# VHH binders against Protein FAM237B (FAM237B): the designs that were tried, part 7

Target 1, 88 residues: Protein FAM237B (FAM237B), of Homo sapiens (Human) (a0a1b0gvd1)
Amino acid sequence: DFEFQKGVLASISPGITKDIDLQCWKACSLTLIDLKELKIEHNVDAFWNFMLFLQKSQRPGHYNVFLNIAQDFWDMYVDCLLSRSHGM

## First folded at step 19 (VHH; from u5 with T106K)

Design v1
Fold by OpenDDE, fold request of step 22:
Structure v1 (fold): chain B 88 residues (1-88), chain A 121 residues (1-121)
Amino acid sequence: as target 1 above (88 residues)
Amino acid sequence: AVQLQASGGGFVQPGGSLRLSCAASGFTFDDYWMGWFRQAPGKEREFVSYISYSGSNKYYEDSVKGRFTISRDNSKNTVYLQMNSLRAEDTATYYCAADRMEWPGKYTDYWGQGTQVTVSS
């Protein structure tokens, strides 16, 4: 559910309303699972469920982690689009 | 029993440095992210820093970026916080915590007793 996933990211990137490049979106989501050492199932849905978990958590620091990972995702995603000669 | 024992706090002048340590026992250390938090009088406990299982990923509150460095030694079950360029506003009781940080999660976390850090001229 990409609309759900976009909703999670929309809190830090209001411009996410554009059509998603599915290949870049999936690749970046999966890559970050490994890079950030996330103990979740290795799939796109699990990544964004985890992101939602962090975003809504009342535990100190979880939101900071959410922001960090979300920013890295966005940067990685934009780079992926550029490398594929896609517009932002 | 789970234990998190923090140490290294004290009195320093502005611009000074301290290194906090937190020794963990009673749980599998490398199955948890480790974090530092602080609470000043009359304020809520706030996030300072997190470090991932292996230590490959580090997170910081904006106000401490470039001044504080978190690290861990899994062979010693210890997490550290190097605090440089200390400011008066860094004065607080500092707490060490362990967080599983997995999903779906069991919401298992542990907190230790605090160590006082006072920055004053």
Scores: ipSAE 0.852, ipTM 0.940, lowest interface PAE 0.5, mean pLDDT 93
Fold by ESMFold2, fold request of step 22:
Structure v1 (fold): chain B 88 residues (1-88), chain A 121 residues (1-121)
Amino acid sequence: as target 1 above (88 residues)
Amino acid sequence: AVQLQASGGGFVQPGGSLRLSCAASGFTFDDYWMGWFRQAPGKEREFVSYISYSGSNKYYEDSVKGRFTISRDNSKNTVYLQMNSLRAEDTATYYCAADRMEWPGKYTDYWGQGTQVTVSS
């Protein structure tokens, strides 16, 4: 659920809920599964469920990992948007 | 039985360096993220660093970034913490831990015995 996915990221990056590029969103989500060595299903929903797991975890350090992956996602997503805007 | 043996602690002057190591046995080391945590007297245990399965991804608490480096050697089932530019606030008992870091799934935590690090001028 895309609205759920946006909700997870909005908690740390207000203002991202407008004008979402779904192709960039999917591509960045799937790429991070590989880059971060996540042991989850290779799909967008699995990535964001894992992000929510880290965000809400009581294990020390999980929130730090969540924030770092979320920042990497945002950086990749913005780069993706810039690349697509120049491909018109 | 699962064993996590942290070592390398000691007394050091401010600005000095120490290297902690944690030897693991009784579980498949490569299937776990490894972490360092610390606890000063009268304080709660806090996160210091994590390292992913292969060592490709490393995470640090803000106050140690640029000074501490986590690493692992999967052939020796060992995780390390290189601590440079040590400060008085780094004084604590340091613990290593193993975390499967998987979802869906259960937390699987193993904790080591601590090693004391004391930074005093």
Scores: ipSAE 0.685, ipTM 0.870, lowest interface PAE 1.0, mean pLDDT 87
Fold by ESMFold2, look of step 20:
Structure v1 (fold): chain B 88 residues (1-88), chain A 121 residues (1-121)
Amino acid sequence: as target 1 above (88 residues)
Amino acid sequence: AVQLQASGGGFVQPGGSLRLSCAASGFTFDDYWMGWFRQAPGKEREFVSYISYSGSNKYYEDSVKGRFTISRDNSKNTVYLQMNSLRAEDTATYYCAADRMEWPGKYTDYWGQGTQVTVSS
C-alpha cells in the first residue's frame, strides 16, 4: 500500500510525498533491491515492508541501515524527477 | 556449533591503529551481514559498523566514519575492522555479530566473544 510507503520515508523528509511520480517511485524502489542486495521479493511493496522492518527494528544498526538506504532512495528519486522534467 | 572468534584487540596509544578480525564457522557465512558492536564500561552496547553479504555495502556509526573501515573475505569466512586514529573514547569491548537481514523472516543474531581494545597513554 502506497500510503504506508510514504509514511516510512516521511521520517527522513516530511512532505516529500507531494506530487509523487509513481514511475520514479517504482523504478527507484526496485533498483535498490538489487543495489543493496536485499533478500526480498522483487516488488515495491516488499522493498517498503523491508524498510519498515529496519525502521522499527530493536537492533540499533538496523536504523542506521534504514537511514542510509532511505537517503539513497531520496537522492535517486529526485534525480529521476529532474531527468523526467528535462524531458517535458 | 556456531562460532565467531574475534581477535586483534589490545593496548594502544592514542593515534595508533589496530585491525580486528572475526573468523566464523558453523553457518553459511555468505548468507549473513556481518557487524561490529562495542560496549564501554557504564554504557549500552552500540553499533559500530555493518557490511553486506558480498561486501559491496558498508555502514558506519557517525563517530567512526573516516577512521574505521569494515571489510570481509568470504573465502576465509572472516570479517575485519581496521581502526585508525584511535582515541581514548574508542576504548571498549568489541563484538562481531552475524545477521541474516531478511524479511519476511526470523531475526537471527549470532554473537562472538568480545575482544578488548584499550586506548590510553
Scores: ipSAE 0.693, ipTM 0.871, lowest interface PAE 1.0, mean pLDDT 87
Fold by OpenDDE, fold request of step 22:
Structure v1 (fold): chain B 88 residues (1-88), chain A 121 residues (1-121)
Amino acid sequence: as target 1 above (88 residues)
Amino acid sequence: AVQLQASGGGFVQPGGSLRLSCAASGFTFDDYWMGWFRQAPGKEREFVSYISYSGSNKYYEDSVKGRFTISRDNSKNTVYLQMNSLRAEDTATYYCAADRMEWPGKYTDYWGQGTQVTVSS
């Protein structure tokens, strides 16, 4: 559900309202599971469910982690788009 | 029994440094993110820093970025917080915590006893 996922990220990246490149979106989501050492199922839905968990958590620090991962996702996603546009 | 024992707090002048340590026991240390939190009088407990399982990922509250550094030694079951350029507003009781950070996990976490940090001229 990309609409759900976009909703999670929309709070920090207004540009996410545009059409999603599914390949880049999936790749970045999965990559961040590993890079951020997330103990979740290795799939896109699990990543964004975890992101939502962090975003809505009442535990101090979870939102900070959410913001960090979300920013890294966005940066990685944009980079992926640019790379694909250049035939890389 | 689970135990998180923090140490290293004290009195320092503004601009000074402290290094907090938190020794963990009674649980599998590297299965948890470790974090530092602080609570000043009359304020809510706030996030200071998190470090991931291996230490590869670190997170900080904005006000401490560039001044505080979190680290961990899994061989010693210890997490550290190097605090440099301390300010009066850093005065608080600092708490060490362990967080599984699993989803949809059972959400177990542990908290240690606080250590007082007082920054005053």
Scores: ipSAE 0.853, ipTM 0.941, lowest interface PAE 0.5, mean pLDDT 93
Fold by OpenDDE, look of step 19:
Formats: sequence, structure tokens, C-alpha cells
Structure v1 (fold): chain B 88 residues (1-88), chain A 121 residues (1-121)
Amino acid sequence: as target 1 above (88 residues)
Amino acid sequence: AVQLQASGGGFVQPGGSLRLSCAASGFTFDDYWMGWFRQAPGKEREFVSYISYSGSNKYYEDSVKGRFTISRDNSKNTVYLQMNSLRAEDTATYYCAADRMEWPGKYTDYWGQGTQVTVSS
């Protein structure tokens, strides 16, 4: 559910309320599972459930990890959008 | 039995360096993220750094970025924290912790005993 996923990311990017590029969104989510060595199912839903877990966790450090991964996701997502806009 | 044995704490002057080590046993080390935390008197325990399973990903609290470096040696079941450019505000008891960081899996974590770091002129 993209509305759920946008809700998770909204804490760091208010502009996420805009329409998303599904292809870029999915690709970036899956890529980060590997890059960040996340021990979760390799699917978009698992990624964002994990992100929510980190965001809401009361354990010190989890929110920092959330912010880091969320920022990397956003950067990667924006790059993906730009690349697609230029026909790449 | 699970054990996290931290060492390397001590007294240093501002600008000095320390290297903390945490030797782990009793669990599969490379199945856990390893982290460092610290607690100053009268304050809550705070996050310092995390390192992922293989060591490829590292995370830091803002106040220690550029000064502290976390690393791990899975062949030795040990996580390290190199602390450079130490400040008075870094004075705290430092704790080593293990975190599975899996979802939706079994959330188990382990904590070691603290090692005191005192930065004072």
C-alpha cells in the first residue's frame, strides 16, 4: 500500500504527498534491502514494514537507522526520477 | 551463556583517543548488528553507533560523526569503537549491544556490562 509507505516517509519528506513513480519506488525499495543488508523478505512491503518498525521503535538507535535509510531512499528515488525523465 | 565483554575505557584528556573493544560469545555473532551506547550520570542511555552484519553499513549519532569509527571482526567475534578527538561531553559509561535487526523475526538483543570513559583535563 503506497499510502502507508508514503506515510512512513512523510516524516522526512513532506513533498511525498505527490504522485509517486511506482517503478522507481519499487526498485529503490528492493535495492536498499540488499545495500543495507536488511534481514527481511525481499519485497517492497517488507521493506516499508521494517522502516515503520525502526521509526516506531523505542530502542535507542533505531530511529537513527530509520533516518539514514529513509534519506538514502529519497536520494535514490529522486535520482531514479531524474534518470527516467531524461530517457535513461 | 551470552556474553558481551567490553574493554578499553579509561581516563583521557580532551582531544585524546580511546579504542573500545567488545568480545562476544554465546551467540552467532554475524547474525547480529552490533552497537555502542553510552550513559552519562543522570541522563538516559543514548545511541552512539551501529554496524551491520558484515560491517558494510555503519550508523552514528550526530555528535560523534567524524570522530568515532565503529568496526567489527567477525572472525574474532569482536566489535570496536575507535574514539578520536574526545570531548568532555563524551564522558559516560559505554555499553556494547547486539541487535538482530530482523523483521518480522524474533527480536532478541543482548547487552554487555559498561566500560567507563572519562574525558577530563
Scores: ipSAE 0.851, ipTM 0.938, lowest interface PAE 0.5, mean pLDDT 94
Fold by OpenDDE, last read:
Structure v1 (fold): chain B 88 residues (1-88), chain A 121 residues (1-121)
Amino acid sequence: as target 1 above (88 residues)
Amino acid sequence: AVQLQASGGGFVQPGGSLRLSCAASGFTFDDYWMGWFRQAPGKEREFVSYISYSGSNKYYEDSVKGRFTISRDNSKNTVYLQMNSLRAEDTATYYCAADRMEWPGKYTDYWGQGTQVTVSS
């Protein structure tokens, strides 16, 4: 559900309102599961459910983690878009 | 029984440094993210820093970025907080905590006793 996932990321990036490149979106989501050492199922839905969990958590620090991962996702996603547009 | 024992607090002047330690026991240490939190008199407990299972990922509250460094030694079941360039507003009781950071999962929190940090001229 990309609309749900876009909703989670919308709090930090207005650019998410544009059309999503599905390949970049999926690749970046899965890559960050490993890079951030997330103990979740290795799929896109699990990643964004975890992100929502952090975003809505009342525990101190969880929102900070959410912001960090969300920013890294966006940066990685933009880089992916640029690379694909140049045939790389 | 789960135990988190923090130490290293003290009295320092502004610009000084302290290194906090938290020794953990009673649970599988490397199955948890470790964090530092602080509570000043009359204020709510606030996040300071988190470190992931292996230590590869670190997170900080904005006011401590560039001054504090979190680290862990899983062979010693210990998490550390190096605090440099201390400010008066860093004065608080500092607490160590463990968080599994898994989803879905159990939301069990382990907290230790606090160690007092006082920054004053």
Scores: ipSAE 0.853, ipTM 0.941, lowest interface PAE 0.5, mean pLDDT 93
Fold by ESMFold2, last read:
Parts: sequence; C-alpha cells; structure tokens
Structure v1 (fold): chain B 88 residues (1-88), chain A 121 residues (1-121)
Amino acid sequence: as target 1 above (88 residues)
Amino acid sequence: AVQLQASGGGFVQPGGSLRLSCAASGFTFDDYWMGWFRQAPGKEREFVSYISYSGSNKYYEDSVKGRFTISRDNSKNTVYLQMNSLRAEDTATYYCAADRMEWPGKYTDYWGQGTQVTVSS
C-alpha cells in the first residue's frame, strides 16, 4: 500500500519515488489527519485514500484542497528529514 | 428543510470592498466544510474558497488569494467572505455551499441561493 501512497504524490513530485524515510512519511501523514481535521480513520492508508479522493473528485474546489494539503505534507516531510539529519 | 441564504452582494467600483454572508439552517453546521463559489454568465461555476469545520483551515483559488478572506461563526451558523481590492473579473453570482468532506461515505452537499456582485467603474 506504500506504493499506492507514493503514486498519489508522483504527479506533484516525481522525485518522491526515491529513497523514502518511512518514519517521516508515517509521522507527517498522521499529523495531517489531526491538523486538517479530517474525518477518517487515524492511519496512514486512510490519509492517502482521502488524498486520492480529493485528487480525483469532480466537485469544485477538491483539487485545490488536495494541492494545498500535498504541499503541506511535502514541507513537513522535508523538515522531518532535516531534523533527522541534524540528530545523526 | 436545509437552507443556505447568501447576502451582501451589490455594485462596487474597482478597488472597493464587499462582505458576503451565508446563514445556514436545517443541518449540523459544525459537521460541514463551508465554501464560496461564483458563476459569471456563460461560464461554469468556479471555486472561490473553502473553510474547514472549526475554521482553522482556509483555502483560496489563486486569483483571490490576498484579497478575499473566508471566515465562519459556528455559534451563528454563518460563513462569511470578505472581498477586498475587487476587480471587474470578480463580477459574478456568488453561492455558498456545505460539504461534508468525508471519505469513505456518501457524498452530501447543500447549495445556497446566489447573491450578485458587480464590479464596474
């Protein structure tokens, strides 16, 4: 299911298919469920299924929300990577 | 029955301001994202702004960022759109909508009656 998750973001950042930090990926996914007040199960798969729903939705505005949450995920993920490199 | 009643439209000069409001009834307001949409004659209805359940997350179409501000008051079941620095291209009928924003689940949305905004010199 991790390959599915990476596929959701591939169109935004093709480089995301390289070496992924799974701890940062999980932490950022779960944190966004809380920060964005998403009414979904609190797990990583649920977050990315919701992201795919927004990406493929025909309702006006859902794609804008998708792009904004995806950007926030990427920003948080990069910050997570930087903090782990400083701690190592 | 569910009602969403948009108001506050009018005529304004370029650079002017308007504040739209949308009062909701007939559903649990706090369980819905609220949005503003607009439609000019002969064009498709387009997204303007969304606001999450508590108001902590706000989203804007690129052309309105920095000029429009969405807000909500859950104690009054009302969503607002403050429109500043208005331009002729903002001329449209503005609609509010409620979006449950759930997945998986059955999609539910409600649409309000529109209010006309006309920006001209």
Scores: ipSAE 0.709, ipTM 0.883, lowest interface PAE 0.9, mean pLDDT 88
Fold by ESMFold2, fold request of step 22:
Structure v1 (fold): chain B 88 residues (1-88), chain A 121 residues (1-121)
Amino acid sequence: as target 1 above (88 residues)
Amino acid sequence: AVQLQASGGGFVQPGGSLRLSCAASGFTFDDYWMGWFRQAPGKEREFVSYISYSGSNKYYEDSVKGRFTISRDNSKNTVYLQMNSLRAEDTATYYCAADRMEWPGKYTDYWGQGTQVTVSS
């Protein structure tokens, strides 16, 4: 559920709800599973369910981790979008 | 039995340094993120730092960024916190914790006994 995924990032970029490149979204989600060593299934839905888990957790520190991973995702996504705008 | 013991606390002057250690036993250390937390009298427990399974990813509360460095040695089952440029506001009991960071699954973690850090003139 892409609308669910966008909702998780709303606090980082309010404009994220339009003109999303799905290929960049998928690639960045999957790449972060590997880079952050997440113990989850290797698919986009699993990544965003984990992000929601961090966002809603009552354990101190999980929200800090959420914000940092979300910022990394956004930075990677923007870079991906720029690359696709010019082709490779 | 699971044990997490923080040590290395003490009294220091503002601007000083301390290195905290937390030795772990009774669980598979490599399967857990390790974290540091602190609690001052009359305040809620505050997140300080987290480090991922291998040490590849590190996270810090904003007020300690650039002054504190978390690290881990998985061969010694130990996590460290190097605390530089200490301020009076850093005075607290410091705790280490282990967090599986798995999903889906039940929330599980272990907490250590604390070590006192006092920064005063």
Scores: ipSAE 0.690, ipTM 0.877, lowest interface PAE 1.0, mean pLDDT 87
Fold by ESMFold2, look of step 19:
Structure v1 (fold): chain B 88 residues (1-88), chain A 121 residues (1-121)
Amino acid sequence: as target 1 above (88 residues)
Amino acid sequence: AVQLQASGGGFVQPGGSLRLSCAASGFTFDDYWMGWFRQAPGKEREFVSYISYSGSNKYYEDSVKGRFTISRDNSKNTVYLQMNSLRAEDTATYYCAADRMEWPGKYTDYWGQGTQVTVSS
């Protein structure tokens, strides 16, 4: 659920859900599963369900992990957008 | 039985260094993220640091970033916290914890006994 996915990230940065590039969104989500060694299914929905789990967790430290992965996602996503625009 | 044994605490002057270690047994160590947490008297327990299964991803609470380094040795079932540039506000009992960090799945956590760190002049 793409609206769910946007909702999770918007809780950190309300402006990042404008004019979503689905290719960049999918690529960055899947890449982070690998980079962060997440024990989840390798698909976009699983990534964002895990992000919600971290965001809502009662375990100390999970929110810190959530914020750091969300920031990495945003940075990668912006870079992806710039690359697709052929920035010159 | 699961055991987490933290050690390496002590008294140190501001600006000094300490290295904490936490030896683990009773579970498959490299299937868990490991974390350090601390609690001062009259304060809530707070997150200090996490390290992922292989050690490739590390996370820090903002106030310790750049001063503390978490590491792990999966061959020794041990997690470490190198604490540099210690400050009075770092005074606390330090605890290690194991976290499966898995979803969906059973929420599993193990906590060890703490080691005291006191930073004073």
Scores: ipSAE 0.716, ipTM 0.885, lowest interface PAE 0.9, mean pLDDT 87

Design v1
Fold by ESMFold2, last read:
Structure v1 (fold): chain B 88 residues (1-88), chain A 121 residues (1-121)
Amino acid sequence: as target 1 above (88 residues)
Amino acid sequence: AVQLQASGGGFVQPGGSLRLSCAASGFTFDDYWMGWFRQAPGKEREFVSYISYSGSNKYYEDSVKGRFTISRDNSKNTVYLQMNSLRAEDTATYYCAADRMEWPGKYTDYWGQGTQVTVSS
């Protein structure tokens, strides 16, 4: 669920409440499954369910991994937005 | 039986270096993320570093970033922690751990025996 997905990322970047680019959102989510070697289904919902798992885990170190992947997602997403806005 | 044994600790002066090793057996090493954790007396155990299945992704607690390097050799079922520029606050017992890092799925956590690192203050 997209509202759920936005909620996870909002903890890192409060400005996510603007209109979002779904194409960039999907592309960045799927790319990170591959780059981070995640053992999950290759779809957007699976990525964000895994992110929630890391965020809410009590195991030491999972929150550090969550923050790092979330920051990478945000950086990639913003770059995607900029390239689509200024590449035309 | 699962075994994780950290070794390579010792006494070192500030600014010095140590390399820790953790030999693993009793499970499929390549299916686990490996991590380093540390605990000083009277303090909570804290995260130091994680490394993904292949070693392509590495994560560090902020205070060790740039000084410590995690690595793994899957052919030897061993994870390493290269510790450079050691400081007094790095004094602790260091532990390795295995984490399946799968979801949804079965959670499986293994913790090893520690090795003491003492940085003379």
Scores: ipSAE 0.709, ipTM 0.879, lowest interface PAE 0.9, mean pLDDT 87
Fold by OpenDDE, last read:
Structure v1 (fold): chain B 88 residues (1-88), chain A 121 residues (1-121)
Amino acid sequence: as target 1 above (88 residues)
Amino acid sequence: AVQLQASGGGFVQPGGSLRLSCAASGFTFDDYWMGWFRQAPGKEREFVSYISYSGSNKYYEDSVKGRFTISRDNSKNTVYLQMNSLRAEDTATYYCAADRMEWPGKYTDYWGQGTQVTVSS
């Protein structure tokens, strides 16, 4: 559910556009699984379920991790969009 | 049995430094994120820092960014917290913890005994 995924990120980026580039979104999600050493299934749904888990967790530190990963996702996603717009 | 033995706490003046160590045993060390937490009297335990399995990813509470550095040596089953530029508000009992950070999972975590850090003039 892509709308669910956007909802998770929208908590820190309320201005997220409705017109999401699915290719960039998926690529960035999968890349971050590896970069952040996440021990989850290597798919987009698992990534965002994990992100939701961190976001809603009552354990100290989990929200900090969520914020960090979310920021990196956004930066990576924007970079992907720019690259695609330039025909790169 | 799982053990997390923290050490390195003590008394320091503001601006001073301490290096905490936490030696782990009884579990597969590199299957866990390691973290440092702290609790001051009358306050809730708060997050200080996390480090991922290999050490490639580090996370910090805002108030300690730029001053504290977390690291780990998986060959020694040890996690460290280098604390520089210490402030009075850093005074707390510091705890080492292990978190599998897996999903889905049972989210087993382990906590060690605290080591006291007191920053005072």
Scores: ipSAE 0.852, ipTM 0.941, lowest interface PAE 0.5, mean pLDDT 93
Fold by OpenDDE, fold request of step 22:
Structure v1 (fold): chain B 88 residues (1-88), chain A 121 residues (1-121)
Amino acid sequence: as target 1 above (88 residues)
Amino acid sequence: AVQLQASGGGFVQPGGSLRLSCAASGFTFDDYWMGWFRQAPGKEREFVSYISYSGSNKYYEDSVKGRFTISRDNSKNTVYLQMNSLRAEDTATYYCAADRMEWPGKYTDYWGQGTQVTVSS
């Protein structure tokens, strides 16, 4: 559910537009699974379920991790958009 | 039995440094993220730092960024917290914890006993 995923990220980036680049979104989600050493299934749904888990967790530190990964996702996503805009 | 034994706490003056260590046993160390937490008198236990399985990813509470460094040695089943430029507000009991950090999963974690850090002039 792409709308669900946007909802998770909306907490840190309210300016997420309705028309998101699905290719960049998926690529960044999958890349971060590896970069962040996440022990989850290697798919987009698992990534955002994990992000939701961190976001809603009552354990100290999980929200900090959520924010960090979410920020990296956004930065990576924006870079992806820019690259595609240049025909890359 | 699972054990997390923290050490390295003590009394230091502001601006001083300490290095905490936490030795783990009884579980597969590199299957867990390791973290440091602290609890000051009258306050809730708060997050200080996390380090991922291999040590490639590190996370910090904002107030300790640039001053504290977390690291781990999986060959020694040990996680460290280098604390520099210590401040009075860093005074707390510091706790080491292990977190599977997986999804979906059992979300098992382990906590060790605390080590006291006191920063005072």
Scores: ipSAE 0.851, ipTM 0.939, lowest interface PAE 0.5, mean pLDDT 93
Fold by OpenDDE, look of step 20:
Structure v1 (fold): chain B 88 residues (1-88), chain A 121 residues (1-121)
Amino acid sequence: as target 1 above (88 residues)
Amino acid sequence: AVQLQASGGGFVQPGGSLRLSCAASGFTFDDYWMGWFRQAPGKEREFVSYISYSGSNKYYEDSVKGRFTISRDNSKNTVYLQMNSLRAEDTATYYCAADRMEWPGKYTDYWGQGTQVTVSS
């Protein structure tokens, strides 16, 4: 559910309500599973379910991890958009 | 039995350094993220740092960034916290924890006993 995924990230980036590049979104989600060493199923839904888990967790530190990964996702996503724009 | 044995705490002056160690046993060490937490008197336990399975990813609470460094040696089942430029506000009991960090999720699985860190002139 793409709208669900946007909702998770909206907490740190209000601009997420704008048009989303689906290819960049998926690629960045999958890349971060590996880069962040996440032991989850290797798919976009699993990544964002894990992100929601961290975001809603009441355990100290989980929200910090969420923020870190979310920021890296956004930075990576923006870079992906820029790269595609330059190639177009 | 699961054990997390923390050591390295003590009394230091502001600006000093300490290195905490946490030796783990009774579970598969490299299947867990390892973390450090601290609790000052009258305050809630707070996050200090996490390190991922292999050590490739590290996370810090804002107040310790640039001063504390977390590391791990999976061959020794040990996680470390190098604390530099210590401040009075770093005074707390420090706790080591192990977290599977997986989804469907589990919260922190194991906690160690605390080691006291006191920073005072």
Scores: ipSAE 0.842, ipTM 0.933, lowest interface PAE 0.5, mean pLDDT 93
Fold by ESMFold2, fold request of step 22:
Structure v1 (fold): chain B 88 residues (1-88), chain A 121 residues (1-121)
Amino acid sequence: as target 1 above (88 residues)
Amino acid sequence: AVQLQASGGGFVQPGGSLRLSCAASGFTFDDYWMGWFRQAPGKEREFVSYISYSGSNKYYEDSVKGRFTISRDNSKNTVYLQMNSLRAEDTATYYCAADRMEWPGKYTDYWGQGTQVTVSS
């Protein structure tokens, strides 16, 4: 669920648990599936399940990939929020 | 039969450069992320770099970022590691690996034989 999704990202940015923009959240999640060429179903839940898989993997390097994708998500999400507030 | 063979290692002075290659066969190369890993004597194997299926996404361990560049040529089933500004701490056996990077689904990976890199005066 959405609390699960927030929990995954909160491990990297603890301040994200307040007023979430669901449109930006969904758009950024789906966009990253395409940009990162992920072999997963094209939906938000699949993206965050894959992120948890990377976060908890014991294979060296998966955590590095997790951190980089999470940072990209955060940057895109913040940009999405700014665009909605300034582009109305 | 699956084969991954890393090559291009050798002895080099600090500040020098080397280019590692890893030729792959026996699997669909384009369906795998490719990675470089290294292990120094008395240390655990560590991640060096990953590259996505098409080469569009590249990832590096912090200690090599800006000095190492991963690339791949899918027409030759080969992944490369360009190593610049080498330091003594880069001395290790370097391995390439194939990682399906798929979920949910079967976790399948292959590991190659290593090539020695020694950085010393």
Scores: ipSAE 0.698, ipTM 0.880, lowest interface PAE 1.0, mean pLDDT 88

